# VH-VL binders against q9nrl2r1430to1533, part 193

Target 1, 104 residues: q9nrl2r1430to1533
Amino acid sequence: GGVHELSAFEQLVVELVRHDDSWPFLKLVSKIQVPDYYDIIKKPIALNIIREKVNKCEYKLASEFIDDIELMFSNCFEYNPRNTSEAKAGTRLQAFFHIQAQKL
Key: E = the ipSAE of ESMFold2; O = the ipSAE of OpenDDE; V2 = 0.75 times the mean of E and O plus 0.25 times the DockQ between their complexes.

## First folded at step 12 (VH-VL; framework fv_nezutatug)

Design z14 (at its last look DockQ between E and O 0.22; V2 from the best seeds 0.00; counts 0 for: pae E 10.4 > 2, placed apart)
Fold by ESMFold2, look of step 12:
Structure z14 (fold): chain C 104 residues (1-104), chain A 122 residues (1-122), chain B 107 residues (1-107)
Amino acid sequence: as target 1 above (104 residues)
Amino acid sequence: QVQLQESGPGLVKPSQTLSLTCTVSGGSIDSGYSWHWIRQHPGKGLEWIGSIYYSGRTDYNPSLKSLVTISADTSKNQFSLKLSSVTAADTAVYYCARGPYISDWHYYMDVWGQGTTVTVSS
Amino acid sequence: DIQMTQSPSSVSASVGDRVTITCKASQSISSYVAWYQQKPGKAPEPLIYDASYLYSGVPSRFSGSGSGTDFTLTISSLQPEDFATYYCQQANSFPLTFGQGTKLEIK
């Protein structure tokens, strides 16, 4: 909602992008590189898209912002087996997000 | 705040199909949560029946695998249980539940419906 | 299937007592255990996930610990509203399975 919340959303997204484990989440998965991804994942999302939605004031509630970030992690865990580098990175970044989100 | 409410007939005859619906309010079923059916037999413990995910993937208890179908209707914000060929052993309180955003091997239930009693009797 | 065995099956205790409930898995499940409280005529309520993390709004007198096969739920100072049945649940593999329950009654 307000200017304070939009600033907090941007700050949180910047912290996520700068985290060492953000690499699987920076941009949407390439259809060319991963042909079956979009057959499995019905609501794709990534940090660059979330950041653009914050910049365009598309989040009207804090819950909408949080849901997009959690959807991003759920997609990672749905597509990637738990022993993959992507799933492990997702677990660590999600834990970091939960800590940062509590401080809002 | 997300709330879950079970609905369906309380009495079902043997050999019929038990059909239950869980209505989700205060949130969207199309989000990245997992959605579960659990039952509790009279004087006994809890039994997980199965789950459906936002992707449409389902997982079922092997003890029920050919008898159970879980489906979702996004337009009504509902998910449903069908259990075919019921017997008296299927008499239980049936709960729907939500799991939080998950890794592929962590299935906890953070929101439960109030439960609906189903009796299978001729 | 992973069997979850709770001990004791029932316990009588007084307000203010410390109570420990144990759950043992038939194989190692790392930390993938949840605990639920159920009062008569009501749905289970979540207490703890991932062995030791409290859900929001759960009183701090509840705590969980353990890894591998042995897990505990501890209530440090019982309150009148804590008399209920408690269930553990493993989340390591399908089918998801619950312990048989521990009924906590007023002495």
Scores: ipSAE 0.006, ipTM 0.657, lowest interface PAE 10.4, mean pLDDT 88
Fold by OpenDDE, look of step 12:
Structure z14 (fold): chain C 104 residues (1-104), chain A 122 residues (1-122), chain B 107 residues (1-107)
Amino acid sequence: as target 1 above (104 residues)
Amino acid sequence: QVQLQESGPGLVKPSQTLSLTCTVSGGSIDSGYSWHWIRQHPGKGLEWIGSIYYSGRTDYNPSLKSLVTISADTSKNQFSLKLSSVTAADTAVYYCARGPYISDWHYYMDVWGQGTTVTVSS
Amino acid sequence: DIQMTQSPSSVSASVGDRVTITCKASQSISSYVAWYQQKPGKAPEPLIYDASYLYSGVPSRFSGSGSGTDFTLTISSLQPEDFATYYCQQANSFPLTFGQGTKLEIK
């Protein structure tokens, strides 16, 4: 717990960011590039935001951290059709995350 | 580490209802996962029975839909399978499993229980 | 329903051999295929998802390939612990379906 949990969160975020399939999730979607995104996605989130929250110790429980990560993936799947590169990347990254999250 | 464990009667009489529970430890069923029941008849392959998601939504194998009910109890961190009107064909090892929640597609089973044997016999 | 036709049903091989198992879908399923390994009396264990991606902890001698309708699981150099039954699974459409399985036996 505590520092160990925080360290685990930090490590996992690093692993997620470094993953080949992280590119859709590194930062918030641009309103300019995707004008309708925020009409559909009401709770936007990205790895950079999650990383900041980790650094600020905003996650007191692993479940809170996991919830934000899951939200990130859910947003991707809600907006992107299954055959898009974003959705496919999200699928793989999520699977990776779920395996790693078992260690939290 | 997340673990799944099936439990329930190992013997069920024909026409009765098979009832199993999967207890999840090391993680919450309220998280963004999908939860699945799969069975394996002796010496045979794997058959997907159905799934329940953290939202409470369920999907069933059409071949079993009319007979299957999957539910979840978040307070106990469990999800359950009920299969009514069982026959010998329902004799199998029943597995619960966890997978990613991927907006109704790409359901893989990442973590499995050890399985529980259910025999349908008079 | 999407049928997953797995072949061969059984294969005998020796340690060190290259082994290939095939799974053919009755219709295109993109890359939405998983592979599982099951040993007698044990639950299936995931090996591969999305046709070609290894789960954490799976040895690199395992690999998956394919898209559309034809998929393969390859073990580059068979190890003693690899003798088991392998299953493919499609995750493209409901109902989720599995291949019949391939029993990999010691020659």
Scores: ipSAE 0.105, ipTM 0.774, lowest interface PAE 3.8, mean pLDDT 92
ESMFold2 (binder alone), look of step 12: mean pLDDT 91; pTM 0.941

Design z15 (at its last look DockQ between E and O 0.67; V2 from the best seeds 0.00; counts 0 for: pae E 6.0 > 2)
Fold by ESMFold2, look of step 12:
Structure z15 (fold): chain C 104 residues (1-104), chain A 122 residues (1-122), chain B 107 residues (1-107)
Amino acid sequence: as target 1 above (104 residues)
Amino acid sequence: QVQLQESGPGLVKPSQTLSLTCTVSGGSIDSGYSWHWIRQHPGKGLEWIGSIYYSGRTDYNPSLKSLVTISADTSKNQFSLKLSSVTAADTAVYYCARGPYSSDWHYYMDVWGQGTTVTVSS
Amino acid sequence: DIQMTQSPSSVSASVGDRVTITCKASQSISSYVAWYQQKPGKAPEPLIYDASYLYSGVPSRFSGSGSGTDFTLTISSLQPEDFATYYCQQANSFPLTFGQGTKLEIK
């Protein structure tokens, strides 16, 4: 919850956004382009939303921030079959996240 | 931070239904994690019973699947195990656990509850 | 189902000893292995995931290695708090299965 944690959250989100495999996660999935997504995924989240929550100081605990990022990956894995480019990107980005999160 | 605590009766009679609850604190059951029940028999190793995911999907050990129900109550931040038609063979320490969700079902339990002992005896 | 066979079943060792515990899977499981430590009367605690990655807060004297079917947990210099039972777990496929355990006792 302190200013040190908020800076660390911001730095981690920046690292995730800059990663080559971030492309499925930058913005919320379009309902127009993917009509059934929101019938399957009840708690949508994306990196731009997480970044806004960091900017608005909406995370009180590190665990809340970590949980949103894990939710983002879990949504990807629930919606996308494992052989898709989205699921493969999610797997690689999640592995990167776990390494970076060790530093929090 | 995240802590898990099992609760339920310590003694159950044969043929009855064992009902256990895991209470989650320091985190949300409705997060993108997987939630597991595991038991440890006297003098034996660990046995995975089943899992419930944040999406509501469940997976059960095939050896138990017709006897087991795992459910979640997000309003109480709890998930529960029901095991029907118990026998003395179901005497064990029961653990709840959490792990990161995985696209390939690669579940590692990174948080465990304290465990609760259940004895099945007349 | 994938059977996980640990060896040895038990080991007696002294503080400062190097201890090696092995786990063999009945079929290839890539690197999808976790290791847990369980002290008497306590729940298992996570040590290692994905064969070789230590959880945060796990002492560096613990290490894991292996791929395919053969996996190893090593304690480089045994400490008094390391006397416990150790379990491997495969995470390759359902049902998730555990090794039978290795009890590490003081000599």
Scores: ipSAE 0.028, ipTM 0.731, lowest interface PAE 6.0, mean pLDDT 89
Fold by OpenDDE, look of step 12:
Structure z15 (fold): chain C 104 residues (1-104), chain A 122 residues (1-122), chain B 107 residues (1-107)
Amino acid sequence: as target 1 above (104 residues)
Amino acid sequence: QVQLQESGPGLVKPSQTLSLTCTVSGGSIDSGYSWHWIRQHPGKGLEWIGSIYYSGRTDYNPSLKSLVTISADTSKNQFSLKLSSVTAADTAVYYCARGPYSSDWHYYMDVWGQGTTVTVSS
Amino acid sequence: DIQMTQSPSSVSASVGDRVTITCKASQSISSYVAWYQQKPGKAPEPLIYDASYLYSGVPSRFSGSGSGTDFTLTISSLQPEDFATYYCQQANSFPLTFGQGTKLEIK
């Protein structure tokens, strides 16, 4: 559509994507690179998917948006051991998200 | 918005097994987060009992570990607490709660049920 | 286990007062502390996480601070609805543990 002001959800997704620790979350995990990922993670999600949902106005409540973000982090922590770069990045990004989510 | 509701018998005899269920609405227990049981003895503080996570993995308070079992039923969107061999010391208000999933196990409880009173008495 | 010791166990105050509740951990727990408010016959309600961050909807008169072993919950100007019992919780290590509580009563 035309020029419009970014919603709070859109703004937050932009901030998350731009964050230094967003790299594990930008896209869905590759089944080729991680063959067992989808055997373990049953509800995969990533920031690009969440962004699309935001753009399509699929989130009617902030809680729905937050739930998808938390699912994203949960998937990361479920699959990746605590000492991995992915988990560490996720931990930092989640902390950032929790602070920013207070504005929603 | 997610809501949690505890249910189960309010009276349990000593040596029996206390069984409670937390029913979650407005959200799915298999869509992330961590799920917790906490209790509060009358006039006392809060005691963490245990937690169950996205994977189905559980962590228990060591003081109760041998007696506690926490499980989840995704088909019913519930998670449950079983505490065996109860005594008067297990009389308390029992709460289920939700918190974010954490890779470093730093769990807070950001949503609580209303709590259910369980009395252990002969 | 990490013990959380709150002080005071009870405090009487008046509306408008500044109230400070402290929580001391038996060992360093970084900033992994939460605060809860509980009113009689009700479930605890979260106020603060990670020592200093307010949950959504919590009035700005509430604030948390501290790191390491010493933490504080402050109510800058006490309101009638603030009379309750407050609990700190450490989330640094298992088992998760709570302070014994601080009952804030009307003077």
Scores: ipSAE 0.494, ipTM 0.879, lowest interface PAE 1.2, mean pLDDT 94
ESMFold2 (binder alone), look of step 12: mean pLDDT 91; pTM 0.942

Design z16 (at its last look DockQ between E and O 0.77; V2 from the best seeds 0.00; counts 0 for: pae E 8.5 > 2)
Fold by OpenDDE, look of step 12:
Structure z16 (fold): chain C 104 residues (1-104), chain A 122 residues (1-122), chain B 107 residues (1-107)
Amino acid sequence: as target 1 above (104 residues)
Amino acid sequence: QVQLQESGPGLVKPSQTLSLTCTVSGGSIDSGYSWHWIRQHPGKGLEWIGSIYYSGRTDYNPSLKSLVTISADTSKNQFSLKLSSVTAADTAVYYCARGPYASDWHYYMDVWGQGTTVTVSS
Amino acid sequence: DIQMTQSPSSVSASVGDRVTITCKASQSISSYVAWYQQKPGKAPEPLIYDASYLYSGVPSRFSGSGSGTDFTLTISSLQPEDFATYYCQQANSFPLTFGQGTKLEIK
C-alpha cells in the first residue's frame, strides 16, 4: 500500500484531462442537455470512465486503452459537426493524444 | 494486437463486380477508427478507394469510374468492398487498412492488411 | 484533387548514406502528410504521420519535416533493411492521395 508512481496510462489520462481542449470529454454527455445524443452514440465514453478503468486495472494492453480513447474521439466527431467547438477541441486533443500515445 | 486480412476472389471477369472482405482480429471495427480500402496496380503507386467509419458513414474516391460500395458487418467484425463493372484497370493488389477517426479528413493508415491480388481477366 | 509529387522517383544509395526524399503537394496541406515504407511483395508500413511524428517502433534514423507544400523524409544513416519504396500521402482533404513513390535501391 501507499503512494506509487502513476502508470503510463494514468499519466496520460491526467495529461488529457489537464489539456485545454478536454472540456468536451471530461464526463458523459448529459441526456438532459443533449436529448438525442444517446440515440446517435451507442457506445458513450468519457475521460472519467477511462480513468476509472485505468484505476481498476481493466486495461491489460495499451491497445485496449487506446481503443477507448479513440472511441471517445470518434463519438465526438460523429455527433458534432466539423465547425463546432467540440469537434475542434477534439481534433486538437486527439492530435495531442496521438503524440503521447507513442510513449505507451 | 489488431490485424487485418483481405479475402475474396483473385480473379474477376470484366464487367462483373469485384467483392472483397476485410476481416479484423484483435480489435473491433465497432470502435473509434476509420477503415479504408487502398489498391495498387502492378508496378504503380497507391490509390485510395474509400473509407467507412464508426457510424457506418462512407467516403469514396470520386475518380473511380466503377461504382464503389463499402459496408461493414459488426457481427462478423468485417468490412467489405464492392467494385462494379470492373475492367483491366482494376487489376491490383487490394489492401484494407485502419486509421484513426478524424473530423477533418486527416486520415492516415496505421495498420494494413497483407493485401490480396485481384486480376480482371476474361 | 491534391497531387503529391515525390522526388526522386528512384535513388541509389549505400549503407550509411544520408538519404532525403521530397514530396511536393499541389497546394498547401498544412502538416497533414504521412510517409509509408513498402518492400516488394509486402503491404505498406507506416513511418510518419503529421509530417514529422514517427510511429511507434520506427527507428530514429527516420525523420520527417515540412509544412505547406514541401515535405521531406530523411534517413540519416541508411541501413540494409531500408531499401524499399517510400510513399507520401496527404491527409488534408478528400480524396486522399499518395505520391508516386520513391524506390530506394542499393548502389
Scores: ipSAE 0.267, ipTM 0.819, lowest interface PAE 2.3, mean pLDDT 92
Fold by ESMFold2, look of step 12:
Structure z16 (fold): chain C 104 residues (1-104), chain A 122 residues (1-122), chain B 107 residues (1-107)
Amino acid sequence: as target 1 above (104 residues)
Amino acid sequence: QVQLQESGPGLVKPSQTLSLTCTVSGGSIDSGYSWHWIRQHPGKGLEWIGSIYYSGRTDYNPSLKSLVTISADTSKNQFSLKLSSVTAADTAVYYCARGPYASDWHYYMDVWGQGTTVTVSS
Amino acid sequence: DIQMTQSPSSVSASVGDRVTITCKASQSISSYVAWYQQKPGKAPEPLIYDASYLYSGVPSRFSGSGSGTDFTLTISSLQPEDFATYYCQQANSFPLTFGQGTKLEIK
């Protein structure tokens, strides 16, 4: 742990945010724009929330951090049909995340 | 860190219902993962039985569809398999496993339970 | 159903050898292949996902490659702990299917 582990979480989140396919995940889905989203998705999460949790040192284990990021992708695939731009972006960003997460 | 443990009877008579439970520790079953049952027949390869997702949706192997039920108990952090009308062909080692959730592809099993042996005989 | 055919069914090899195991899909599955190692009396353990990516903690002597229908698992320098049975799995479509396994034994 220590400084290297927390820095690694921060680096990974920054890399995800900078990725071209991050656009569906930057912040929580608008209830006004997508009224049924929160009826379907029980545990909403987004990159801005994960980044704030990293900044506040709320993750005690790497597995907690990884689980939040995987939840973010699972929500995308649960709500969005496979051929949507959101689902395709999610697939590409998740693949990128798996590569980057190997360093944790 | 995440660990899966199968439990249930090791001996089942033909025509009865096989019931197994997978207990998850070090993580939550309502996380963004998929949860699977796989079995390994004696001297043979692995067969996927079915999956349950954190949302409660299920998918089953078509060869077993009418006989299989997979369910989850979030309060106990468990998911379960019921296989009805068993025969000797259902004798196998049964594994529970976890993978990343995907809509209809990319199901890789990144954590496996220890396995439990089930024998179907008179 | 997509059939996954592994070859060879068994291999006898010595410590230090390079070993290659192949898996062929009955139709194109892009890169959606995983590899597992299973030791006697133990559960399968994940090695590789998406054809070529190693899970955390898997020794670097393991590698995977392939796309479409033909996939390989390679062990560059065999160690005593690598004697096990290896399985491929397609993740392209339901039902998920596994290869028949390749048993790697001490020569």
Scores: ipSAE 0.012, ipTM 0.693, lowest interface PAE 8.5, mean pLDDT 88
ESMFold2 (binder alone), look of step 12: mean pLDDT 91; pTM 0.944

Design z17 (at its last look DockQ between E and O 0.70; V2 from the best seeds 0.00; counts 0 for: pae E 11.5 > 2)
Fold by OpenDDE, look of step 12:
Structure z17 (fold): chain C 104 residues (1-104), chain A 122 residues (1-122), chain B 107 residues (1-107)
Amino acid sequence: as target 1 above (104 residues)
Amino acid sequence: QVQLQESGPGLVKPSQTLSLTCTVSGGSIDSGYSWHWIRQHPGKGLEWIGSIYYSGRTDYNPSLKSLVTISADTSKNQFSLKLSSVTAADTAVYYCARGPYNSDWHYYMDVWGQGTTVTVSS
Amino acid sequence: DIQMTQSPSSVSASVGDRVTITCKASQSISSYVAWYQQKPGKAPEPLIYDASYLYSGVPSRFSGSGSGTDFTLTISSLQPEDFATYYCQQANSFPLTFGQGTKLEIK
């Protein structure tokens, strides 16, 4: 294909991935490392999955994209106590996302 | 676009249980977010009643905790409020609302239902 | 509980006026404040979150500021559709609490 500008969704995902607090969210949680994760989290999602969906043009509305991002954060906050590094990173990243999402 | 709609009896007798349901459309209640009940007595301000979260965990206003139950039915994409032993003081417009899910409990109400009036009267 | 003291309770203003509404928390709540607009017979609508960030679609004439205990909502140039009741809300801790409201009326 030809050269094209990143969509707003693509750009935002790039910004999220590059954020210092993205490390808990870059890929799905390992079942090996966290055996009980998928017993608790029924709708796992991560930035790599969201990026793929964006690339496949699966998001027709900004709200759909936002919902997946919010699900990602919700999963983090549901599984991780608020005093964990993951939750703290998530809190900061979510705040960043909420600001950036205003541009969508 | 997500929409919330309150439903339930508009009239409740004193000492009975107020029961309301919030039906969510355009989004799923088990896909994150936080879900809230807020009420507004006639001519008064807003009072947070309680919230239910992704896991089904609930938080209640301590002033109402002993009387309030919030639950969710994912199969119907609804969450509900039950307030027992109502009095005239419970007459209000009741709103359900959605907000982000936050680890630090910083909940705002981003999307509101239109509200439903509940009158407590004998 | 954190009390949100909102002032004034009512204010009369004219189109084009600059209007400021204040909300004072009984203890420090960082920047975890939201502002809502409510018109008669309608549900509250969100304006601002985290003290200073506008929700999408909110006119730029609305602004929020403050941290700690003192917060303000400002309308730089009042428009006819802005006459309503405004509420602040703290999201620092449970129970979530709202200010008493400020009714903005036409002078």
Scores: ipSAE 0.301, ipTM 0.829, lowest interface PAE 2.1, mean pLDDT 93
Fold by ESMFold2, look of step 12:
Structure z17 (fold): chain C 104 residues (1-104), chain A 122 residues (1-122), chain B 107 residues (1-107)
Amino acid sequence: as target 1 above (104 residues)
Amino acid sequence: QVQLQESGPGLVKPSQTLSLTCTVSGGSIDSGYSWHWIRQHPGKGLEWIGSIYYSGRTDYNPSLKSLVTISADTSKNQFSLKLSSVTAADTAVYYCARGPYNSDWHYYMDVWGQGTTVTVSS
Amino acid sequence: DIQMTQSPSSVSASVGDRVTITCKASQSISSYVAWYQQKPGKAPEPLIYDASYLYSGVPSRFSGSGSGTDFTLTISSLQPEDFATYYCQQANSFPLTFGQGTKLEIK
């Protein structure tokens, strides 16, 4: 939508990137390091891709932006067992996201 | 915005199989969400029937005694309910719903369909 | 199965009133409660998740609280559009279960 809505998406993405628990989500998972990831995860996404979509004004609705971020967390929980550092980071970052998203 | 729409016959005879479909628009069924069927009996409360997850796993209400099957067709962006051997007790408004997938298995319904009335009668 | 018992079963109230609806779980469910509003002939609409978090677009006059077994939904300064039936839902364990509903009517 408008300039104010795009600014809000940008601010939220910046806050997510700066969060200590963002490390599993900054870039797409490496196929070389994790060869089976793309056999399990059908719609991969990461913060750098979401950030680019915001920069290019590719989100027409706030719901589209929110859905991409929720997809990112769902992928993390589907691939990673609950005891892993990735899943724990995902849980904490998702909680942070839910608080920040109420400000949209 | 994501929209859910139920479809199927409004009248079903006793002992037949009730078959309903939920069509998802404005979003994808193979996104990282959970997908649910809930029904509401006349003048009564809501009853969870079962769920299918974006991964394809299912969970069903034990009270339906293996009479229920939930499936998904990603090519049509739909998920479906089959309830076998229906009786008058299965007369209800049937809703499909969406919820976020959660690692702690806590499911809230954040989008609902408009509901479809199913009457089981001779 | 976890039973969710709502009280009162119905409330008669006027615009501007404060209304509190209670939901009690038959065993501890931490904070895993949602609240829904349903108007006649319509689907339920989500209000609150995880006991106290409002969904986007829900008016701030709605609030939720509680943990363990006792949960409340509060509506401050009731508006004409708030006359509906309200349901709580536990999300702690399968089967997911709902309260029996509280009907909020015009006095």
Scores: ipSAE 0.005, ipTM 0.627, lowest interface PAE 11.5, mean pLDDT 87
ESMFold2 (binder alone), look of step 12: mean pLDDT 92; pTM 0.945

